# VH-VL binders against q9lj97: the designs that were tried, part 13

Target 1, 262 residues: q9lj97
Amino acid sequence: MSQEEQPKRPQEPVTYGDVFEVSGELADKPIAPEDANMMQAAETRVFGHTQKGGAAAVMQSAATANKRGGFVHPGDTTDLAAERGVTVAQTDVPGARVTTEFVGGQVVGQYVEPRPVATAAAMEAEVVGLSLQSAITIGEALEATVQTAGNKPVDQSDAAAIQAAEVRACGTNVIAPGGIAASAQSAANHNATIDRDEDKIKLIDVLAGATGKLAADKAVTRQDAEGVVSAELRNNPNLSTHPGGVAASITAAARLNERADI

## First folded at step 5 (VH-VL)

Design a15 (framework fv_recibokibart)
Fold by ESMFold2-Fast, scan of step 5:
Structure a15 (fold): chain C 262 residues (1-262), chain A 120 residues (1-120), chain B 108 residues (1-108)
Amino acid sequence: as target 1 above (262 residues)
Amino acid sequence: QVQLVQSGAEVKKPGASVKVSCKASGYTFTNYYMHWAKQAPGQGLEWIGWINPSGGSTNYNQKFQGRVTMTRDTSISTAYMELSRLRSDDTAVYYCAKDQYSYGYEFDYWGQGTLVTVSS
Amino acid sequence: QIVLTQSPGTLSLSPGERATLSCRASQSVRSSYLHWYQQKPGQAPRLWIYGASSRATGIPDRFSGSGSGTDFTLTISRLEPEDFATYYCQQYGSSPYTFGQGTKLEIK
C-alpha cells in the first residue's frame, strides 16, 4: 500500500501464509474480517462454541490487526473464502475423531481426538467390492485397497496417493473439506505420533465407503494411475509403491479399463 | 522415513556471509514449512524464521531481519539460510526443522545442525 | 514477544525418581501451540510432547505433559538413565516463536 503507516499500526498485513500452511494465491492474501467471521460461525456450528486457539481465534486476531493497519475493511472477504468457503469438518475414523478446518479448500487447522478403536464389524456394512460390469472408478479402486491392504497403517505415501486420486476424480487441485484426502492426511499425521502399529489408523478406516465420500468420480485412466503412482513413490522413503496399496489398486483398475476399451 | 541433512561446519571471518543448506527427504518437501533456529555454545534455542517451500514466502524474527535470507530449491528438496555481515556472536549451531501443521506446528524433525564459527 | 521461563534451570535427581519441569509463559499460550523438546549434548533437539499433552512418536508413557494458559508442566513419572538431558518448551502462539531457556536434568 501507498500510505505511510502510523507508529501504532502494523507495517505489513498478516497474510494466510504468515500463520497457516497454505499455498497459491491464498497464501498472499491478508486475512479479512468476514473470513474470520465465517470460520467462527463454522466452529460454533460444529463445536457449539469457538475453539480455544482454533483457526477462528487466529484469523480474528489477524483480521483485527489488518483492520487496525488499514489493509482490510469491515465486511471484506477474500476471493477464495467467498468462492470456495470456510469450513470445519469432523470425520470419525475408528481410532480417532478428526476435525479439519479449511479456507478456500486449504487446511488451516487440524485436531485429532484419539478414541477407542471401533470393531471391524462396525465398518463392515460400508465395505463395497469393485464391480466389473462397467468401467472401474477411482472411488471403486480406492475401496478395493481395503481388501488388499486394509490393515496397513496410513503413512504419508498413502495420504499423497489418496490426495492425487481425489484431485483426479474431482478435476481440481484442492482437496475437499472433510473428504477422503483430508481424512488420509490427518490419519498419516496422527499415526506419526503413535508408537504401536496396532494403535494406528488403518487404510480401511479411511477408504471404506470411498465412492460415497468423493465429490465426483470417474473411470480410472492410465494417466490417472501414473499420477497416483508418482505421488506414492515421491513420498515413500524407498521410492517404491506398497504391494496391494493405493497405487497398485488404481493401476490394476486402469489396466482392466484399458482391456474393456472404456 | 523423514530425514533432514545439513551442510558441514564452517569457519568465517567477521563481515563474511555463510549459507547453510538443509536437504529434505522422506516427505513432500513443499507441504511443510522449514524453520531455522540458532543455538549459541552452552545456550538455548532461538527461532530465526521460516520459509514456505511451495511459494517461497518467508518470515523472519525481527532480531535477524536485514541479515538473514531464506531460499529453497524444490528440484533438489533443499532449503537454504544465508546469514550476512557475520559477528562473533553469530558463532552457533544452526538447525533446520520441519513443522507439522496438522496439530500445532510442532517441529517434528530436525537436521543434525551446522556449526558456524566466526573468528578473526 | 512471549517469554517462556523454565524452572528449575538445573534439576539433579537419581534414576527411579519423579521429575517435574515447569514452563511459564509471559502471556497466555494456546495449549495446541505449546511443545516440548529433548536435547542431548552434541545432538539436535527431538520433539517430545506436542500440544502441551500429546506424546510424540517413540516417546515412553512415563512422560506426560499438562497445563494451559500460562503454566505448563512436563512430568517424568520414573526416571531412566536415558532421560537425563536438557528439555525445552516452545510456543507457536505468536511470532516470534520462542523457546524457554531449558531445564537441564542431571544425575545427582
Scores: ipSAE 0.000, ipTM 0.392, lowest interface PAE 18.7, mean pLDDT 80

Design a16 (framework fv_recibokibart)
Fold by ESMFold2-Fast, scan of step 5:
Structure a16 (fold): chain C 262 residues (1-262), chain A 120 residues (1-120), chain B 108 residues (1-108)
Amino acid sequence: as target 1 above (262 residues)
Amino acid sequence: QVQLVQSGAEVKKPGASVKVSCKASGYTFTSYYMHWAKQAPGQGLEWIGWINPSGGSTNYNQKFQGRVTMTRDTSISTAYMELSRLRSDDTAVYYCAKDQYSYGYEFDYWGQGTLVTVSS
Amino acid sequence: QIVLTQSPGTLSLSPGERATLSCRASQSVRSNYLHWYQQKPGQAPRLWIYGASSRATGIPDRFSGSGSGTDFTLTISRLEPEDFATYYCQQYGSSPYTFGQGTKLEIK
């Protein structure tokens, strides 16, 4: 039932692009109630509570306004949220703990908690009052995944994300024979035949020493993160990324690299 | 080495159905979507749809919805596209193509094509 | 649906010349979802450039891709006889996934 609060001044829907830095089809979509509920559930699963001023809170407010304006109805979900999911991921990368929130594969929220890295270069930079931080590379982000999800059994979504990371690091659209991506694919195929999780090959078995195993490496960009996120989401039955997994680590690295580039 | 091998040319009458096969080798069949595209004589390419060989889910271009069915047989790494109620303007080369999700879902390998001729 | 318009439809040049092929989208396409394919008569298309600017494996350095948003370009710095073919751009940003109508590069 439409109930116009200001009959002569119809309100326009609050879209994703109105409240978040998103692009494409998602930006033009009115935020729907079930999208907001999915984000709130995801935040609660990862953090034990809904973050104040986080994406869930923003989405709930927008969805409520859109329901009141008659633009969406209870139980409505945007097609992109239904097809590509709503995910919250937390990961530790060199120098920071990062929490990233996704709708339809796009980042709608990110919280960065800087943490000191005790290296000779970092300590010397502090002494002279100069920041000499290098951009985080794809290999470094993959190694960070060992710390946050090293004991996770490798599945097809992990293998797909690792393949995307290797391809982007090496600047080719094929994977190296016997490389990290090939190892991850082998692990995922093997694990699919194993019933007990404790008997499965883990992410640490594939990603340990990733920087030394990649034929080439590069600083993580937003486009790299989008490709890795898409690969992981597409190959997961629940259309979600693993908290602290490959996509989470690559996305965190990309956003940290953007913030450092002023 | 990745290879997609399609079935041979077909000649059909209007109103008939045709089923084209695409046998994959050299990669894990269930890990990548298989796409199908149409190319009428002397014309450009038109996307028909995709199948996820793992779960069997499909997505079709609305232009072909209701006439196209995509299936697969994982035991022989083969994808199929069936087009029903054939019309003269269905005369075309039909291609299968493997996507690559690691970058931009580009179609990195293509079958050799299957010519389907629809004539009375 | 996103419509991709390629120009020119036919480009007649001689070996050694520079070729510039345009692909314009009816709405914005993220660069990583724009690809180029080469097709010779009687053959299947072959991936040529992916993500607007990355050469596929084995593609010579004389080929380069560029562009973003709605305007994309494929450039061939010095044409070789084997480069004469039809080139198609393609977007994977939004379903239905679409191809341009093609630019036929032919010998003068």
Scores: ipSAE 0.014, ipTM 0.556, lowest interface PAE 7.8, mean pLDDT 84

Design a2 (framework fv_recibokibart)
Fold by ESMFold2-Fast, scan of step 5:
Structure a2 (fold): chain C 262 residues (1-262), chain A 120 residues (1-120), chain B 108 residues (1-108)
Amino acid sequence: as target 1 above (262 residues)
Amino acid sequence: QVQLVQSGAEVKKPGASVKVSCKASGYTFTSYYMHWAKQAPGQGLEWIGWINPSGGSTNYNQKFQGRVTMTRDTSISTAYMELSRLRSDDTAVYYCAKDQYSYGYEFDYWGQGTLVTVSS
Amino acid sequence: QIVLTQSPGTLSLSPGERATLSCRASQSVSSSYLHWYQQKPGQAPRLWIYGASSRATGIPDRFSGSGSGTDFTLTISRLEPEDFATYYCQQYGSWPYTFGQGTKLEIK
């Protein structure tokens, strides 16, 4: 009998990078059964069921293949999923509600639920010669964070995400003195010395009017969103992104812009 | 302006250790990871590892694991890479490079390189 | 580990011609973490294209990057004398992070 007659197992695990557009440590990790279960639970909480064609379905298939191949065992959770979390965040932007799925702070799925735009707004846009469905800019996405997480105390992960957003908007590796990134870093440092959350500087205090505070602005791209997500993840003690936070808002904007730009 | 300045060329015997420095200026040293890469004569680039200057955490390419140690001194914005038990195939130019996590971890600035020659 | 295969190894062309450099990954790489560097003899590498398609600061618009998944391309629409160098692709999508072996652009 040769080895050719033995039952064959997959020779390599299905990793996050094999099925999702993710990077860093997460991309190399075999998708584990508990990661998939966590995503399925998160989708059920948000949607009332497992989303068809969603990340949970993909992860369950991959985890099953990995169990069959002996690369993971029932009950296994990747360190990144356990430490950085498996989250589903909803962000409301003009014309849509965007649901973004994260593993380890990186996007693995997005869904857009269109919300009708008022006819009066369309009329006003025509009068001034503006497009009602213009691409969402980095500054606009930062301002949208005020609606979803405006009362969150600014921490170091927020400051890092805001810095990434400003750098991407301006196309430079130097943060503007007195800019929003500098303000966010100052707020995070101040808040580290404050005991009561109620006394801390909030995201609304930093991000209100962000479009006017950026030296330059641009339409949000998928690459911009990935950079911001990575920055927030790397600087969070729980190795996760905040639901409805900066990374979530930038990611939602990128998704909407991608949909509008066929 | 962002600048990374590395220590000068070293000549070492097999079995010795070498410690290369990389002094950063023009940006907040603790905000970006510092990477190290190897380029043997006439060859391509090989990633060795990174250090997070803020917390001091490191990650090494398995090929160098057990022989490489990365450290930093935040008071002088300097990163170090020490390679021990040197072999002739360690002869190379070693580069430090700053990443830009705000984009895609691309190495946006590089040191000038340090030639390490290992010969008996 | 992800192996990046660059082709051709050496590309001999004249100024004014179009250059197309290929970088193929052994498995899928997010375009956000695929980068290109230019290196001239005796010099450190220099960031050229980041995120598969974005030009680094100061890089002329004759350079463009494209691709996704496993196939990435660096294109130079009209070669200038200063463009002759070695170009390396790099992936930061999967540990250990790797570089291609380089494509050397040389004058015929």
Scores: ipSAE 0.000, ipTM 0.409, lowest interface PAE 16.1, mean pLDDT 80

Design a3 (framework fv_recibokibart)
Fold by ESMFold2-Fast, scan of step 5:
Structure a3 (fold): chain C 262 residues (1-262), chain A 120 residues (1-120), chain B 108 residues (1-108)
Amino acid sequence: as target 1 above (262 residues)
Amino acid sequence: QVQLVQSGAEVKKPGASVKVSCKASGYTFTSYYMHWAKQAPGQGLEWIGWINPSGGSTYYNQKFQGRVTMTRDTSISTAYMELSRLRSDDTAVYYCAKDQYSYGYEFDYWGQGTLVTVSS
Amino acid sequence: QIVLTQSPGTLSLSPGERATLSCRASQSVSSSYLHWYQQKPGQAPRLWIYGASSRATGIPDRFSGSGSGTDFTLTISRLEPEDFATYYCQQYGSSPYTFGQGTKLEIK
């Protein structure tokens, strides 16, 4: 007496490219149920609930349609989501908290939560695009990580992300002796031998003053963010990025710089 | 309305095969997965696998892989589960169940069960 | 695979009492894919609670489900004679789909 009949079965799968601005192999993949579940879990971890109109809701709807169409089965996971992860990263930047959602290293959602730290006039000017702020640099994004994840023990994924950030900032493929990447790698190696978390070297110990420790610096670009995210993901046992970590900070900076038209 | 009717009880010797049927009515047979579950005497439920009646795709629990085969006949809205190389510990009631994708793929309707006894 | 552990295995109570049945998952399960079934001797299981907390059609208000992550609970606020049965939790979040071993609710 309630749900006796169902709608006609769909003719084509709903792919990532149908609902998100993604490219390459991911764009042609049907959205799978476990991909949607991973995104929902990640959003709940960061927000305490699924974000209204966010990627998880879109992916759940698409996965449900794809199951109805017979294109995917319960428990299926897209290869790219399994290999590179489904991640929600949160970064604090001046005036805002930015949350970015990824599948397979590609952005599928982004939310900005304003943090009112300026006068109404200054905020209004920025909202209408009259901001005079300079582009955020790689060094500045690394320093921002201190505020979001400063107390995190440095591990190998952090060290890899910091190395990617340094080589991109300096335009070289070599870690500078005594540089920030070398310090991060040393910290990760040291921490691997320590049993107590309180005795481990933290991200604040490595990233404080990052702008002064880099031989060169530059405005963060989308390609810089992709490289840093990739480095962190591939060096993490769970194939994920840390919320508020290095990849999150670099990604937020890249997004803000695109709005500033650098 | 929705009804799943299974074939009758069977008694088989060790090493034989058994094929249980599940005839669906009251809904669009090809729109929902059909699942199979095992319940040994006095024991709980074990999920065996599912079949997508539309494409015929199947997935089997590793515990039964190599001995179970699921098929369907869309012309008569009937799903089948065949279990081969029967052993005494295959003695159980076998259930078919329809899932519901509008919510959490819960098993909203079940067949009445088919008792399969393996004895020598 | 996700293992669901139900406790207690047997719960002996009298009509009018409150029953609390636990289901613990070895890995996190989305609430949307955690379901409960009631089974009486000689009968097929019946869907009782779906999505951790939603009552199936016709299920009395005295039944409630709750929980998230790895810990789920089925509560019966005031037992009636017809409530004595075996209850199974089930996850549909990851294949192979699994059931708990069941909690048998019996009259003391």
Scores: ipSAE 0.000, ipTM 0.379, lowest interface PAE 20.6, mean pLDDT 81

Design a4 (framework fv_recibokibart)
Fold by ESMFold2-Fast, scan of step 5:
Structure a4 (fold): chain C 262 residues (1-262), chain A 120 residues (1-120), chain B 108 residues (1-108)
Amino acid sequence: as target 1 above (262 residues)
Amino acid sequence: QVQLVQSGAEVKKPGASVKVSCKASGYTFTSYYMHWAKQAPGQGLEWIGWINPSGGYTNYNQKFQGRVTMTRDTSISTAYMELSRLRSDDTAVYYCAKDQYSYGYEFDYWGQGTLVTVSS
Amino acid sequence: QIVLTQSPGTLSLSPGERATLSCRASQSVSSSYLHWYQQKPGQAPRLWIYGASSRATGIPDRFSGSGSGTDFTLTISRLEPEDFATYYCQQYGSSPYTFGQGTKLEIK
């Protein structure tokens, strides 16, 4: 009989890296019951139910196995999920609605729903030959944020995400004087002194025309999205990315661009 | 100023349906979920469900599943909650509430409430 | 579903006194998703504390929230007449989202 037939195999926890394409410290963490509950709540919140075969379903299965194996207990949360959040974000891009699921700032799931675009946007896409297979740039993703969160008051998490986006678009370690990142930082600082929401500077005031305001632009990559997500998370009091925001739009663009790579 | 303005009080007979409206202003209607909650006379708050005004997706507390329907009209920034097959224990003040999902999903603004009385 | 149990059900105190309100969850709730609301008779609830410990905009600093896991507390250091109301805790960590039964703070 082979070694494979031995009755005593070590039992191992199901980790994030076992079931998702994640890296770093998160990859080695056993999936905990509260992580799974937070994702299920977030998916139910966004979709009205958990997605069959989605991240929540995978995490619930893994957490249940880990609980039965004695690796985790009810109510346990991984440090990264507690500190950096478990979120689900929806972003509307030309021709699609993209829903992206995050644990600790890393993507664990994504769903693309084809959607009609406004007539003007559809005509523009036709004129320039744009399709879901065309590369979306950082500037275009920032402009798309105006449609999903244009009226949101600019806060420090938005400013940090915009700064990360500009730095990655331009390939430099510094923001441009008078550029979109500088404008976003100014807006966030100003808004911190204003109590009434209607008097605050909004994302549309900063991001409108972003493609024209960037010194350079590029197709969004997964690494670009991870940098932007990390910047937004660390500057948000609840350690989460907000649905339809900058990080969500950049992440959606990165995933659509991955499909374009065939 | 963020405001949620609900429709007026309703008196219904058992078996009827009621549709409550909640008109939002002062924020981007499609960026935040609208929740509905119930408060029976002298009782605490009970969550009924939410609607994502952007996609129209809904989620209902299992206790109300099959009797509640949430919809919205983005052209007038208005959310609706319809409760069917009314019973006497549906007598309550119904609230709409905006969440703040860029943070902890807290209900940062509430409508003034709509009293629904179910009596014979 | 997560059951939130508030204690005491009624707390009778005088202005100037300290109030301590408890909220216990039947299972662990991330502090980021535990919130407190104040409600006065005939009025809608109002967000008071979010994420277990953060005061909502305009809420006086005599109010503080604390706690983690299953045990959460709302403290009022020195009661003012306008503080007498019903306080509800709420969890948003797991559907269905639930509220505690409320603690009614009343004048002694």
Scores: ipSAE 0.000, ipTM 0.423, lowest interface PAE 16.6, mean pLDDT 81

Design a5 (framework fv_recibokibart)
Fold by ESMFold2-Fast, scan of step 5:
Structure a5 (fold): chain C 262 residues (1-262), chain A 120 residues (1-120), chain B 108 residues (1-108)
Amino acid sequence: as target 1 above (262 residues)
Amino acid sequence: QVQLVQSGAEVKKPGASVKVSCKASGYTFTSYYMHWAKQAPGQGLEWIGWINPSGGSTNYNQKFQGRVTMTRDTSISTAYMELSRLRSDDTAVYYCAKDQYSYGYEFDYWGQGTLVTVSS
Amino acid sequence: QIVLTQSPGTLSLSPGERATLSCRASQSVRSSYLHWYQQKPGQAPRLWIYGASSRATGIPDRFSGSGSGTDFTLTISRLEPEDFATYYCQQYGSWPYTFGQGTKLEIK
């Protein structure tokens, strides 16, 4: 730059790691304008407006500073946001609504809103049980999806998320023949040839009893949730996750496990 | 069983274009990104880019940006890589590879490779 | 871009010996995103070790991977004739994704 101009341009960009609790490649990325626009659109879809003080507001502020500094240009999107998407996942668990905001499969915002549920006394007991028991496992989170999205027809994004969950639960890079992931992929392929939704295989048909169908299981971690979210996003034409779906349930489990210090 | 089957060897003149195909079977084609890599004779591997077969989005290594185009046809589970304005240093074996994002995005299955020779 | 430097470039050993192959990154790579591939002449690469230390399906337990940060190692405890090949490390932690130049393991 010209030495005659004062003040000097900012020396370094505002990165994701500067404003959010993220790690790896994303932490070092300058926040780009299109990333912020995508988050704003996602918040508007879920909340009906952008949340004051939410991730979108933080990202818009950072992106504006980065544009002023010459580190990004209008229309720029970070590679991770373009590859893995920007999304807001919302899932209802007994007694609470968990909302999680993602960029590139990593959490940039989490909100837990307590919700009284008068007509779901059995579900209230489930929440108490989960709070008193050890960490929520991947199999348990998959079973929870039956309650929030059990009647959803299985599609390619569901199958990918379930495969990611099984691989992470079992610690193997290959899905089990005849296992839950293989069943989900079979269901998605079958459903692609079926016209009527009522004739399609549903998530409940695949995920019921998931804990007993997995060869191994483990407590859900934030890294597990990020992998499952990435899988679901990559296999959805709109780069979004289904509210109450597999990624949402795994993410809620990770959030609850983190708060319980498990 | 997962298989990636690539199209046969091609000989092209400098300035021409080549389009290599990679037919996938044994898994849900739209569930995993397809990557492409270059290996010049006697040399190591170089990543070219990926395509998301579900939405058709792509990402290219800047070294190939402007010369490479990746596409797919979901009806036949086939990915394509087209390289334009061919030069002699484009002579190489080109591989397609499926990633596994459930863990570390490792390339768990590879095509057999397609030899592209650029000669006058 | 992250440059992966493998050493040695060529390693000449006899069956039954231990092989140690190094991969050094120009900047830190999370172990989850460092992988190793085996390639024999005229063949496609094959996934060998993923996430720095996990053996791919069917890979014998004489192969082990280790390391973190910038230093990664592939070890073969006792070489068999079928192990002589070129091994490549690869990182998926930073775009553009890169491979090392390879270590050729050859019979002495």
Scores: ipSAE 0.000, ipTM 0.457, lowest interface PAE 13.1, mean pLDDT 81

Design a6 (framework fv_recibokibart)
Fold by ESMFold2-Fast, scan of step 5:
Structure a6 (fold): chain C 262 residues (1-262), chain A 120 residues (1-120), chain B 108 residues (1-108)
Amino acid sequence: as target 1 above (262 residues)
Amino acid sequence: QVQLVQSGAEVKKPGASVKVSCKASGYTFTSYYMHWAKQAPGQGLEWIGWINPSGGSTYYNQKFQGRVTMTRDTSISTAYMELSRLRSDDTAVYYCAKDQYSYGYEFDYWGQGTLVTVSS
Amino acid sequence: QIVLTQSPGTLSLSPGERATLSCRASQSVRSSYLHWYQQKPGQAPRLWIYGASSRATGIPDRFSGSGSGTDFTLTISRLEPEDFATYYCQQYGSWPYTFGQGTKLEIK
């Protein structure tokens, strides 16, 4: 008879990067109990309950393992979660509502909730008997940002995310003179000289009509979303993305497009 | 065409400082981060840090924190890396590199390298 | 920090042979942030493969990259004389960004 070995205790903490697709300093941080509690509270606020198998459940499991292993203690909070908090935001795109969960401004969960599209185009497609779902384009995702963060003053992180989006849409290393990326950079530079937020150029001023302002457009892919998230993250002083901002909208569109592809 | 041109080789004594330049052309200088990397003779590459040329923000590898300073001059599309309190193990070729953050942060173009020799 | 371990350290082969270079990460790295660079003596590194599997502009199709998680591979299907160089893998998934120690591909 072969003897089975006893289970060994965890030798390393469960980090954010072990269970989520996050980057930077957050990826190497052990998931702390208070981070998990904040996510559970945020999910309950937005969904009315904690999502089964969602980020809160994953984080609670990881935090419990880390506490048992002695890597964290009750009440501990990751610095990035304490600084930026734990956020759950909803983004509306054609045909769906996408809910995105963030820790320190980085995505740790997303949920797609199909919604009827009550537009003339959707009604006409139904009448013609068409049952096709069009992929969300980069331009459409940028326009969707107007609904979730249209009143946000444009800063350097927004400008960088918009530049990444234009580069991905057009397939070039040079931004178009007078294009949407150039407009965003101009807005960010102008806003840096303005004292009052009320007087600053807003995202709606740059992103309204984005589909018509891009020289080329394409369906959002996971790779496009990663590039845009990276650009926004790197240009934010806290190394995070804005909930409901450009990166969030592009990421939501990529997730929706992936759901349609499967 | 994208090109990064670095300043020439330098010989310094321990305790001195060195400032290496990297002049960019062929792309929008403020749209992409500039990274710096170290390669000691016969050894591999080591990342030092990055600078965002648009806002001037920087991030340094902790191993070099307190001794490295990165700056840029947007009027001449030039990035600088200054390393202070030089030690013998700072002898290396230093490279600047442009990233492509919109695809995956890959370093798509590199400068030719600047040899810094630290000796008594 | 994420440690990237490349193997073998040196690989001696002849033109026409197949080369397989390994890069192993101490923790998971998203494929989009794993890149390969080629460096010849006295020259700067050059981007070769980005995002684990995408060839950079101008790189011959005999080069292919693959892998995910902690295990990544660079394969050269039929070595040409100009392919003999040192290859470095690099990760961008976590600060500080790190490079592997390099695999030197040398002519037998």
Scores: ipSAE 0.000, ipTM 0.457, lowest interface PAE 13.5, mean pLDDT 81

